# VHH binders against Low-salt glycan biosynthesis nucleotidyltransferase Agl11 (agl11): the designs that were tried, part 3

Target 1, 357 residues: Low-salt glycan biosynthesis nucleotidyltransferase Agl11 (agl11), of Haloferax volcanii (d4gu70)
Amino acid sequence: MKGVLLSGGTGSRLRPITHTGPKQLVPVANKPVLEYAVEDLKEAGITEIGVILGHKGREEIQNLLGDGSDYGVEITYIVQGNPLGLAHAAGCAKDFVGDDDFVMYLGDNILKEGVVDLVESFESGDFGAGIALQEVENPQQFGIADVDDQGNVTQLIEKPDEPPTNLALIGMYVFSPAVFDAIEQLEPSWRGELEITDAIQSLLEDGYAIDSHVVEGWWKDTGKPEDILEANQLVLEDKSLKKRGTVSDDATVDGRIELAESATIEDGAVVRGPVSIADGAVIKSGTYVGPYTSVGPNSTLEGVHIENSVVIGESSINTSGRIVDSLLGKGANIGSADDFLPEGRRLVVGENSQLKL

## First folded at step 4 (VHH)

Design s4 (from a7 with A33F; framework vhh_8pnl_2)
Fold by ESMFold2-Fast, scan of step 4:
Structure s4 (fold): chain B 357 residues (1-357), chain A 120 residues (1-120)
Amino acid sequence: as target 1 above (357 residues)
Amino acid sequence: QGQLVESGGGLVQPGGSLRLSCADAGSIFSSYFMAWYRQAPGKERELVARISSGGSTNYADFVKGRFTISRDNAKSTLYLQMNSLKPEDTAMYYCARVTDYYEGLWSDYWGQGTRVTVSA
C-alpha cells in the first residue's frame, strides 16, 4: 500500500501566518502539522509516499521532508498545477500509485489515533474505497455519509441541507486504483472543482463496496487559528513531554513540560504545563508561560504572561502584558512602547491576529 | 484587518443590467480563486460564479450566458457583470476569497454584501 499526502493550498484563513509559509508547516506542539501525517502513514506500515504539492510552499515542504529518510519513508514529490479539487489532486498521483491501493491523507489534518485501524478495516474486505468518519455537531458544513449495519457506505452528500446522519468525512481515505477511472470521468461541481465525494459516489454506482471507519479519538482540520490552538491543546495533553534543556535554580516549573536540549528557563521565570519549549528558546526573568502554550525555536520571552498560545518561532516578546489564546507568526517582535502619550504597547502583528493585553 | 467590500447593487427592472464590484485590500488578491455568491432572505447561500487566479471561469447553470465574472489583479478588484436580470436574481450578493479545497470549507472571507432587487 502506498501513501498520497495532499500538501497544496494557500491557507488564506490563517493569514497573515501563511503569508510567510505554507499552512501545512504551521506547528502544533512545536512540530509541523505535515509531520504528524507522515508519522501516521509510517505507523500504518506505509513507507512509500507521494506528496502532492500545490502553488505555494513547494520549496519549504521539500526542505522539511527531504527524501523522507529522516522519517523512515521514501518520498516522491508530485506537482499539482491548478487547484481543481481533491479528486484532481488525487488523480495527479496515478502514475506514482500504479496498481497499488493507497491511503490519501490531507496534510492540514491531525488525528489522534492515526490510520492503522482505517487501513486494517479496508483490508478486511473487498472494497473500492474506505472512508474515515467523525461525528460532528454541524453536518451541514461537511460531506456526510449514510451507512448500513455492516458499516458499508450507502450514500454520500456534500454540505447537505438535511443531513441523513452526523457522520462527517474527515481528511483520510483508502482507495483501490479503480478510483482513477472514476476521477477521469468526473465533471466539475457547482464549485468548479473535481470533488472527492463525487469520485467515491461514482465507485458506489459502479458496484464497488465502500467501507467506513468511525475514528476513535479526536480529529482536527487545522484551517483556522482557533483550530490550531485547539489542536495544540489536544496534542500537548496527550504527548509524552521530556525535559532535556536547562532549568535555572530559581526558576519555577510545574506540571508536564517539554524542554528541548538547547532551550533555557532562566531565574525568575515561571512555567506551568502542559507546555512545549523548542530548541534555542529562552524564557527569561519575569515571564509566565502557562498551560497549552508552545514556544517555538529561537524565541525569547521576557516579562510576558502568556497562556494557551502558539509562538511559531524566531520571535522576541519583551512586554509586561498578558497574551492569551493567540497565534504569533514567525519572527514576531512584541515589545514595550516607546515614549508616547497615551502610553501603550507597540505591536507588529499580522492582520486578523488575536491579542489580549 | 483586510475586508472585502462589495458595491454596485440596486433596484433594476427585469431585463436590466448591473455591474457589481468587490474591492479587496489584501496584497495577495492575485493568488486567490475569487467567487460571487448570492442569498435571498431565508434561503441558502449559493455560488453564482467563480474565477481562478489565471482567469478561468465557472458559472452556475442559472446564470450562464447572462453573467460574466472578471478580475483586475492590479486593482485588487473582482467584478460581476449581470445582464438580462430576472426577478429570481433578487438577492444579497457576496464576494468571497475561495478557501483552498484542502481546508474542507469552500469560502474563507466574505464581504458584507450588496443588495440586488429586480422588480418593476
Scores: ipSAE 0.005, ipTM 0.282, lowest interface PAE 10.4, mean pLDDT 82

Design s5 (from a7 with G54K; framework vhh_8pnl_2)
Fold by ESMFold2-Fast, scan of step 4:
Parts: structure tokens; sequence; C-alpha cells
Structure s5 (fold): chain B 357 residues (1-357), chain A 120 residues (1-120)
């Protein structure tokens, strides 16, 4: 079995964060989203991976993943020219895949339990495809699968007004090579795309059985800032966190913390987990880093109170303000809230006044 | 999420004019940039015009000077005024909230489209 990892799209909903790189490289718990997909594929025994590249971020993705040897896999890069939909992207992998079955994984998705069970379910029978499903509370917003008593897919419905189930399609599939013939016969959808759901419907019409697997644990796409922050929280809650760096004697550290070997928490700083602090990061005096915050590499924080946020890296934050629920892009420089020089508060203070500033 | 409904398409002779409308049933219209796309049979969908939430406009070169995009936030409606229509303007026209629809996200939202045919 091979792996096909989709790493295209422009990340419009994450702009301006995606100006510094593609959306698949935005970090969750200080690790690029795309790396979780590679690790999930390897965990399922998949070591030959084709990475489908779009127009944006080709160099950055190739710089991160290299030949795959750092991850214990072998990576082949495949260029998708114009982005004509998920089925078009999958079709670009035809020559790479050959006669093998393959897992298709959307590289901007993250999944707690990985794809081991999805692959095992597919391999347990004679299927043209297997689809990953998640129960959702808002099925009208998703593609929804109808399934029989054996878990075989009977139909797929896009954004149904009257959903037959609460089982939404998520970004992981297993395909037999029969899918390539289905893709070649597709017509563009009303969105102008070759839809993966249309390819699966074509397989059903050709008499193939389609397996379904309801994924246990959380799943997130990372298309919006809110999704990145929630994924960051979920990963930090579940991850084993090790403290390898330096914590000064007058720093306060509570809860679960990942502190990289060259990271430093200085005197007068307060850190409350779960938190991840990457190599080269320095948490200086007066800084509060609260739960579900990740501080990326070579970042310096001073005086700020920050929580439930992602600092991507290479950043300097020196402000007395509170930052919450935020994504701070690579190379961010955030200073005092004062809009004039010299900095300061304008005060008229009477005799015997007491102030806490 | 929400519903976009295009209207105003039809058959017109070369050199004619049409005005397309896109009604947004959602309450968030004024906070989003909006766009018009088109797709001719057998061709890729392409951007025609875009308007920001603040009213800044951008046009594809092939419609510059002929088409005008505008919005009425009080009516939650997007417009495309099409003048000096050419046979090559024949397509289904779609309005969209400014998202990258090529990402294949379930939350990307497009209308049903309105057909424009330019022929003698």
Amino acid sequence: as target 1 above (357 residues)
Amino acid sequence: QGQLVESGGGLVQPGGSLRLSCADAGSIFSSYAMAWYRQAPGKERELVARISSKGSTNYADFVKGRFTISRDNAKSTLYLQMNSLKPEDTAMYYCARVTDYYEGLWSDYWGQGTRVTVSA
C-alpha cells in the first residue's frame, strides 16, 4: 500500500499567516501539520508516499520533508498544475501508485488515532474504496454518508437539507487503483472541480463495494484560525510533554510543559501548561504563558500575558497586554500598545496616591 | 453556511448588456469580500471580478472596462453589470464569498449559478 498526501491550496482563510508559508506547514504544538500526516501513514505501515504539490509552497514543503528519510519513509513529489479539485489531485498520482492500493490523506487535516484502523478495515474485505467518517452535530454543513448494516456505503450526499445520518466525510480515504478510471470519466462539478465524492459515486455505480470506518477520537481540518487553535489544544492535551531546557530558580512552572533543549524560562516568568516551547525560545521576566499556548523557535516573550495561542516562530513580543486565541505569524514584532514617543501613561496624581502599574 | 442565489442571466446578442444579482440570505454579507466567477463548458472556472468588504474592486483583464462589480450591503446583494458582451463571455456565472474554493473545503460556499449566453 502506498500513501498519497495532498499538500495544495493557498490557505486564504489563514492569511496573512500563510504569506510566510503554505497552510500545511502551520505548526500545531510546534510541529507542522503536514508532519502529523506523514507520521500517521508510517504508523499504518505505509513507507512509500507521494506528496502532491500545488502552486504555493513547493520549496518550503520539499525543504521540510526532504526525501523522507528523517521520517523513515520515501517521498516522491508530484506537481498538480491548476488546482481542479481533490479527484484531480488524486489523479496526478496515477503513475506513482501503479497497481497498488493507496491511502489518500489531506495534508491540512490532523487526526488523533491515525489511519491504522481505516487501513485494516479496508483490507478486511474486497472494496473499491474505504472512507473515513466522523459523527458531527451539524451534518447539513458536510458531505454525509449513508451506510448499510454491514458498514458499506450506499450513497454520498453533499450538504443535505435532510441528512440520513450524522456521519460526515473527513480527509482520509483508501482507494484501489480502480479509482483512476473513475476519475478519468468525471465531469467538473458546479464548483468547477473534479470532486472526490463523484469518483466514489462512480465506483458504486460500477458495482464496487465501498467500506466505511467511523473514526474514534478527534479530527480537525486546519483551514481556519479557530481550527488551528482547537487542534493545538487537542494535541497539547494528549501529547507526552518533556522538559529538557532551562528553567531559572525564580520562574514558576505549573502543569504539563514541553520545553525544548535550548529553550529558556527566565526569572520572573510564569508558565502554566499544557504548553510547548520550542528550541531557542526565551520566556523573559513578567511574561505569563498560559494553557494551550505553543511558542515557536527563536521567539522571545517579555511582559506579555498569552494563552490559547500559537506563536509560529522567529518572533519578538514585548508588551504588557494580554493576547488570547491568536495566531502570530513567523517574524512577528509586537511592542508596546503606546502610539507615540516617548512611551508612557499620562497621569495627574494627588498627594498620598497609591498606584499599581 | 448561508445561501447565495444568482439571477439575471439570459440570452443576449453580441454588444448587449446584462446585470447579474447575487442575494445572500446570511447576516454576514457586509463583513466579507465577494467575487464573481464564470465557467464555460469544458473549461476551468475563472475569476471575473472581486470586491472587498470596503468596496475596493479588482477585475480580470478580459473584462476590464466592460464589467462593473458592486455591492449593496443594506440589501445583502452583489451585482455584476456586464456591458459590450462578446460570444466568449458565454458561461455559467457564480458568485462566491472570498474563500479559496480550490482547497476543497466543505465550508466554501458558492451559489447555484446563472447562465449567460451571448449569440446572434
Scores: ipSAE 0.000, ipTM 0.165, lowest interface PAE 15.8, mean pLDDT 81

Design s6 (from a7 with S56R; framework vhh_8pnl_2)
Fold by ESMFold2-Fast, scan of step 4:
Structure s6 (fold): chain B 357 residues (1-357), chain A 120 residues (1-120)
Amino acid sequence: as target 1 above (357 residues)
Amino acid sequence: QGQLVESGGGLVQPGGSLRLSCADAGSIFSSYAMAWYRQAPGKERELVARISSGGRTNYADFVKGRFTISRDNAKSTLYLQMNSLKPEDTAMYYCARVTDYYEGLWSDYWGQGTRVTVSA
């Protein structure tokens, strides 16, 4: 079985965070979202992975993943020219997958369970496709699957007015090569895109059985800043956290923390987990780092009280203010309010920055 | 209803013009691609026109040359200029913020719609 990892899309809802970088590389618990997908595929025994690249972020994604050897996989890069929908992206992998079955994984999604059970379920029978599903409270907003008593998919409906179930399709699929013939027969949807749900419906109409797997635990797409913060909380809550760096004698550290080998917590700092602090980060005197905060590489924090936030990296934060529920982009420079008279904040912000002062 | 409010619909004679507006008071309008969709009685909802955050436009074949989509980021407002209207343009018109997702999730915010009727 091969893997097909979709790394397209512009990340417009995460701007300005994604203004210069792809959304798939935004970190959750100090690890790029895309790496979780690669690791999930490897855990399921999938070592040949085709990465579908869009127009943005090709160099950054290739620089992160390389040839795949650091992850124990082999990566082939495939360029999707025009972004014509999810089924179009899948179709670009036809030559890469050949006659093999493949897992299709959206690279901006993250899930607790991984894809081992999805793959094993698909391989347990003769299926044209396998679909990952999760129960949702708002089924009108999702693609919804109807399933029989045996777990076979009987119907797929996009954004239904009267959903037959609350089982929403999520960003992981398994396909036989029969899907490529289905894709070639597709007409664009009302959105102007080749829809993956239409390809699956076509397989059903051609007589293929479609497997369903209801995912256990949390699943998150990373489309908004709030989604990144929530994913960060979920990963930090579940992750095994190791303290390898330096903690000064007068620092206060309690709860679970991940402290990278070259990270330092200095005297007079307070850290309350779950927290992740990456290599080269320095938590200086007067700083409070509270639960569900990730401090990215080469970042220095002094005097600030920060919690439930993601500091992406390469940042300097020297302020006595409180920061909460925030996503701070790479290279953020936040100075002390004490340096300005009359009192206030001196801000230099990007085109679409969101600030609450 | 969400944070999108459509206006400008009405009754018009064939060959006439209308300008639809969509006000987005609830988010960073300039960060989103925006679209106009329509739904005629007894038919599925269909894409009419799309405009990216950077101003690039895309049109359905059935409106090319007749409709123009535009945006005013300073006013957080999306527009659809409709010229040479035909009876088959009769529909409820909806404004939507467009996601850049590929996963088939319908996380677009929809307005309540504004009705356009083209008849004698």
Scores: ipSAE 0.000, ipTM 0.179, lowest interface PAE 14.7, mean pLDDT 82

Design s7 (from a7 with S52T S56K; framework vhh_8pnl_2)
Fold by ESMFold2-Fast, scan of step 4:
Structure s7 (fold): chain B 357 residues (1-357), chain A 120 residues (1-120)
Amino acid sequence: as target 1 above (357 residues)
Amino acid sequence: QGQLVESGGGLVQPGGSLRLSCADAGSIFSSYAMAWYRQAPGKERELVARITSGGKTNYADFVKGRFTISRDNAKSTLYLQMNSLKPEDTAMYYCARVTDYYEGLWSDYWGQGTRVTVSA
């Protein structure tokens, strides 16, 4: 079985965060989102991975993943070009996949339990495709699967008024090579795109059985700032956190902390976990770093009280006050007000950034 | 963030025409697919027409041949040209930014709508 990892898309909802890099490289718990997907595929025994690249961030993604050897996998890069939908992206992998079954994983998604059970379920029978599902409380807002007593998909329904189940589709699939013939026969959807759900529906109509697997644990798409903050909370809550860096004698550290080898918590700083502090980060005097905060590499915090936030990296925050529920892009510079100006902060806030001061 | 502002609605006789406009104050208009939806009293909101960032269009069957969606990226404006209007076209018309979100399009940036009434 091969893996096909989708690393395209515009990242429009995250601008200007995505102006400095692709959305798949936005960090959650100080690790690029895309790395979680690679690790999930390897855990499922998938070592040959095709990464589908869009226009943006090709160099950055290739620099991160390389040939895949650092992750124990072999990576082949495939250029999609124009983003004509998920089924179009999958179709670009046809030559890479050949006659093998493959997992399709959206590279801006994070999944607690990985894809081991999804793959094992698919391999347990003769299926054209397998889909990952999660129970939701608001099924009218999602794509919903109708399933039989054996877990086989009977119908896919987009945003149903009267949902037959509460099983929502999530961004992980397993396909047989039959999907490529289905994709070739597709007409563009109402969105003007070749839809992966239409390909699956085509397989059903051609008589293929479609497996379903209800995923245990959380799933998150990192498409919006609030999604990244929630993913950050979920990962930090579950992750094993190790303290390798330096904590000064007059610093206060409570709870679970990930402190990278070259990170420093200085005298007069207070850190309350769960938090992640990356290499080169310095938490200086008067700073409070509260739960569910990640401080990215080479960032310096002084005097600020920050909680439930993501500092992407290369940032300087040297002011008083409180920052909560915020996503701070790479190279953010938040300084003290001038002596002669009204009290406050000078902020240059990106689109879809959330700051509560 | 950023507001979509619809305009151009009004009262028109059957067989008449209207041109709706949607102004996007945001700097990212050209990066989004855009859509027109409508909602008649007591009914669900339904897609009327969609245009991708690259200019590809799709139409609901009930408006094909009568309505034309277009965009002007330099002006950050979306248009809907409505011809041969029928009483059943009476609805509130909404502009939406369509996101690149998997498993569904999240139309976070809906405008307040513009009312179209087709009546003799």
Scores: ipSAE 0.000, ipTM 0.174, lowest interface PAE 15.1, mean pLDDT 81

Design s8 (from a7 with S52Y; framework vhh_8pnl_2)
Fold by ESMFold2-Fast, scan of step 4:
Structure s8 (fold): chain B 357 residues (1-357), chain A 120 residues (1-120)
Amino acid sequence: as target 1 above (357 residues)
Amino acid sequence: QGQLVESGGGLVQPGGSLRLSCADAGSIFSSYAMAWYRQAPGKERELVARIYSGGSTNYADFVKGRFTISRDNAKSTLYLQMNSLKPEDTAMYYCARVTDYYEGLWSDYWGQGTRVTVSA
């Protein structure tokens, strides 16, 4: 079985964070979102991965993943032309996949339980495709699957007014090579795209059985800043967190904390978990780092009170006051006002930034 | 929200022409792919034409050779030149920013629409 990891798209809803970099590299608990997908595929025994590249972030993605050897996998890069839908993206992998079954994984999704059970379910029978599903409270907002007593898909409905189930389609699929013939027969949807749901429907009409697997645990699509913050909370809540770096004698550390080997919490700092602090980060005197905060690599915090926030990295935050529910881009420089000014913050942030202080 | 404003619709005889415009107040218009969709009475909404940030275009088969999509990045404006109009082209025409397909929605940000009526 091979893996096909979709890493295209512009991340327009995440700008300005994605203005200079791809959305799939935004970190959750100090690890790029895309790395979680690679690790999930490897855990399922999938070591040959085709990465579908869009127009944005090709160099950055290739620089992160390389040849895949750091992850114990082999990566082949496949360039998609104009984005004509998920089925079009999948179709670009035809030559890479050959006659093998493959997992298709959307690279901006993150999943607690990984894809081992999805793969095992698919391999347990004779299926043309398998889809991952999750129970949701608002099924009208999602693609919804109807399933029979055996767990086979009987129909897929996009944003139904009267949902037959609460089972929402999420960004992980397993396909037999029969899907490529289905894709070649597709007409564009009303949106002008080749839809993956239409490819699956075509397989059903051709007599293939479609497996469904209801995923246990959380799933998150990381398309917006608030989605990144929520994913950060979920990962930090569930992840095993270890202190490997340096905690000074006059620092206060309470709760669960991940402290990387070259990270330092200095005298007079207070850290209350769950928190992740990456390599090269320094938490200096007067700083409070509160729950669900990730401090990215080579970042220095002094005097600030920060919680429920993501500091992407390479940042200097030396200011008094409170930062909450925030996503701070790479290389942020947030300084203190001059000594003679009783109030104020000096900020150097990206174009089109949205701040509430 | 509310940054896309369509104009240029109206009543025209079969064989006539209209030029639709879509003004986008956003400063990064040039970074988006843009599209025109239409919804005819009693029918579902459908893609008419799409233009990517690099200038590549896609057209629905039913408008090929008759309609031309273009953009002016300096003016943050999208255009649809409609020639040889047919009664079947009667619809509300919508401008849309292309949403990332990986999010499951291609065009999730719409204007209010402009009405095109082709009749004698």
Scores: ipSAE 0.006, ipTM 0.416, lowest interface PAE 9.8, mean pLDDT 83

Design s9 (from a7 with S30R; framework vhh_8pnl_2)
Fold by ESMFold2-Fast, scan of step 4:
Structure s9 (fold): chain B 357 residues (1-357), chain A 120 residues (1-120)
Amino acid sequence: as target 1 above (357 residues)
Amino acid sequence: QGQLVESGGGLVQPGGSLRLSCADAGSIFRSYAMAWYRQAPGKERELVARISSGGSTNYADFVKGRFTISRDNAKSTLYLQMNSLKPEDTAMYYCARVTDYYEGLWSDYWGQGTRVTVSA
């Protein structure tokens, strides 16, 4: 079985964070979202992975993943060109996949339990496709599957006004090579896209059985800032956290903390976990770093009170004040000015940042 | 994050013409693919026309040759020129930004719609 990892899309709902970088590299617990997907595929025994590239961050994605050897996999890069939908993206992998079954994984999704059970479910029978599903409380907002007593898919409906079930499609699929013939016969949907649900429906009409697997545990697509923050909380809550770096004698550290080898918490700083602090980060005097905060690499914090936030990296925050529920882009520079307004704050914020002061 | 504002709808007789406009306050309008959709009473929403950031167009068969989609990046405005209108073109017309093609993710950047009625 091969893997096909989708790394396209513009990430417009995350702007300005994604204005100058790919959404798949936004970090959760100081690790790019895309790395979780690669690790999930390897866990399921998938070592040959095709990565579908969009127009954003091709070089950055390739620099992160390389040839895949650091992850114990072999990566082939495939350019989608014009983004004409998920089925179009899958179709671009036809030559890479050949006659093998494959897992299709959306690279901006993160999943607690990985895809081992999805793959095993698919392999347990003779299926044209397998679909990952999760029970949701708001089925009108998702693609929804109807299933029979055996767990076979009978119908798929996108954003239904009257959902037949609460089983929402999530960003992981398994396909046989029969899907490529289905894709070649597709015409654009009302959205103007070649839809993966239309390809699956075509397989049903050709007599293929479609497996369903209901996943347990949390799943997040990382399409909005609030989704990134929630994923960050979920990962930090469950992750094993180690202190490898330096904690000064007069620093206050409480709770579970990941402190990278070259990271430093200096005298007069207060850190309360769960928190992740990456290599090269320095938490200086007067700083409070509270629960569910990730401080990315080469970032310096001084005087600020920050919690439930993601600092992506390469940032300098030297100001008195409170930052909460925030996503700060790479290279953010937040400081105080001694000459601008005596009773106010002067804000110079990185191009791809959101802040609330 | 901006809003999409449609205008130009109205009542016309069969064979008439209308020009719909969609104003986008976003500073990066030129980087977005844009589309017009419509929804008639009792029917689901359907794609009418799409235009890429580079100007490539795609049309539904039922409007091809009659409708023309265009954009003015300097004015951050999308247009739909509708000619030879038929009663079956009666619908609410919506504009949308097409900024992410992942399935299951509706465009969250929709306009409120403008009504087109074609009757004798």
Scores: ipSAE 0.000, ipTM 0.310, lowest interface PAE 11.6, mean pLDDT 83

Design u1 (from v2 with S30K; framework vhh_8pnl_2)
Fold by ESMFold2-Fast, scan of step 4:
Structure u1 (fold): chain B 357 residues (1-357), chain A 120 residues (1-120)
Amino acid sequence: as target 1 above (357 residues)
Amino acid sequence: QGQLVESGGGLVQPGGSLRLSCADAGSIFKSYAMAWYRQAPGKERELVARISSGGSTNYADFVKGRFTISRDNAKSTLYLQMNSLKPEDTAMYYCARVTTYYSGLWSDYWGQGTRVTVSA
């Protein structure tokens, strides 16, 4: 079995964060989202992975993943070109996959359970495809599967007004090579894309059985700022956090803290976990770093009170006041605008930014 | 970066042999499927042979049994062993990292090429 990891898309809902890099590299607990997908595939015994690249961020993704040897896998890069939908992206992997079954994993998704059980379920029978499902409270907003008593898919419905179940399709699939014939027969949807749900429906109509696996634990599509922050909370809550760096004698550190080897918490700083602080980061005097905050590499914080936020990295934050529920992009420079009364702030704000001051 | 540099071309008589090499200066050679293409004067580029990252090979019908594609991941080098050469094999030969679109294979990463001439 091979893996096919989708790393395309523009990330417009995360702008201005995605102006500086692809959405799949946005960090959760100081680790790029894409790395979680590679690790999940490796855990399932999948060591040959094709990474589908969009037109933006190819160099950054290749610099991160390299040849795959750091992850115990072998990576082949495949360029999609024009984005014509998920089924189109899957079709781009045809030559890489050959005659093997493959897992298709959306690289902007993060999943507590991983894909071991999904793969084992698929391999337990003779299936054309296997789909991962999650129980949701808002099924009208997702593709929904109806399943029989054996867990076989009987129908798929996109954004139904009257959902037959609460089982939503999530970003992990297993396919036999029969999917490539299904994709080649597809017509573009109303939105002009080749839909993966249409490919699965085509397999079902051709007489293939479609397996389903209901995943346990949390799943997040990291498409919105709110999703990134929630994923950050979930990962920091579950992750093993180690203190390797330097904590000064007059610093206060409480709770679970990940402190990278070259990170420093200086005298007069307060850190309350769960928190992750990456290599080269310096938490200086007067800074409070509160729960569910990730401070990315080579970032310096001084005087600020920050909680439930992601500092992506390479940033300088030297300002009084409270920052909460925020995503701070790579290279952010936030300083004090005024040392005298009246106090004030100077802001330069990009498109799609969300600020509470 | 991924600069591709072909070598090994030259002039050879019909029935002769040549071995082409393609050195990939990039650090990710073993992660790519690789291919040899050729372009004869006045013709379009055509696929000669492909090799996957895992070593699976595919050949154009006009070279089957005569050409062998291989790779050395430790040296980041792709090879094409060309036997029983014919005048019709005269072309500029290009090394490429293989990319895939839904409609087929296309490469964003081409080498400079190496010329093969088969004549008396």
Scores: ipSAE 0.000, ipTM 0.149, lowest interface PAE 17.4, mean pLDDT 81

Design u10 (from v2 with S31R S52T; framework vhh_8pnl_2)
Fold by ESMFold2-Fast, scan of step 4:
Structure u10 (fold): chain B 357 residues (1-357), chain A 120 residues (1-120)
Amino acid sequence: as target 1 above (357 residues)
Amino acid sequence: QGQLVESGGGLVQPGGSLRLSCADAGSIFSRYAMAWYRQAPGKERELVARITSGGSTNYADFVKGRFTISRDNAKSTLYLQMNSLKPEDTAMYYCARVTTYYSGLWSDYWGQGTRVTVSA
């Protein structure tokens, strides 16, 4: 079995974060989202991985993943060129995949379970494809699969008014090489794209059985800022966190923290976990770093009170005040409030207001 | 090659009626939720009506009580009965197979459209 990891798309819903880099490299707990996908494939015994690249971020992705040896895998890069849809991206892997079955993994998705059980389920029978599903409380807002008593897919329905199940489609698929014939027969959607769900539907029309696997544990599509913050919370809650760096004698550190070898928490700083602080980061006097915050590499924080936030890296934050529920892009420079003139607070308050400033 | 083919559009006076049809050659028509969308010149494409594989219907507020969506699975055909037509209903009408929404992507298979013009 091979792996095909999709690393295209512009990430417009994450702008301005994705303005300077690809969405698949946005970090969760100081680790790029794309690395979780590579690790999930390796755990499933998949060591030959084709990475499908779009026009944006090709150099950054290749610089991160290299030849795959750091992850115990072998990576082949495949350029999609013009983005003509997920089925088009999969089709670009035809020569790489050959006659093997393959896992297709969307590189902006993250999940606790990994894909071992999805692969084993697919291999247990004679299937043209297998799809990963997650139980959701709001099935009217997702693509939903109907399944028979054996777990075979009978239909796929988008945003159903009367959902047949609570099983939503997520970003992991397994395909037999029969999918390439299905893709070659596809008509473009109105957007000019070849859709992967149309390829699966074509396999059903040709008489192939389609397997389903309900994924246990959490799953996140990291397409929006709030999704990245939630993924950060989930990973930091579960991750093993180790202190390797320097904590000064007059610093206060409570709870679980990951402190990288060259990271420093200085006198007068307060850190309360779960928190991850990456190599080269310096937490200076007067700084509070609270739960579910990740501070990326080579970042310096002074005076700020920050929690439930992601600092991507290479950033300088020297300001008083509180930052919460925030994504701070690479190379952010946030200065002191003392540079703001005229000094003041803009207030628009209603009846019965109560303020603490 | 399961192309969706819309028909039944035309020029009609305000207050008139039209019946749109959408033929799907696919043997799996009965498994899909189906929808009618429309797009007026210079406007975004908008949902008009949806019908699930089980026959449950949903309508946009601007057509409730005037339009009726229905399906005939034996003929693999979707219908839109349009009554009490208004000039504001003038648009290209498209049928779609509604399959999945995934990671910000809509996987709909669209027809070529049929034009409806409501004019005095």
Scores: ipSAE 0.000, ipTM 0.111, lowest interface PAE 19.2, mean pLDDT 80

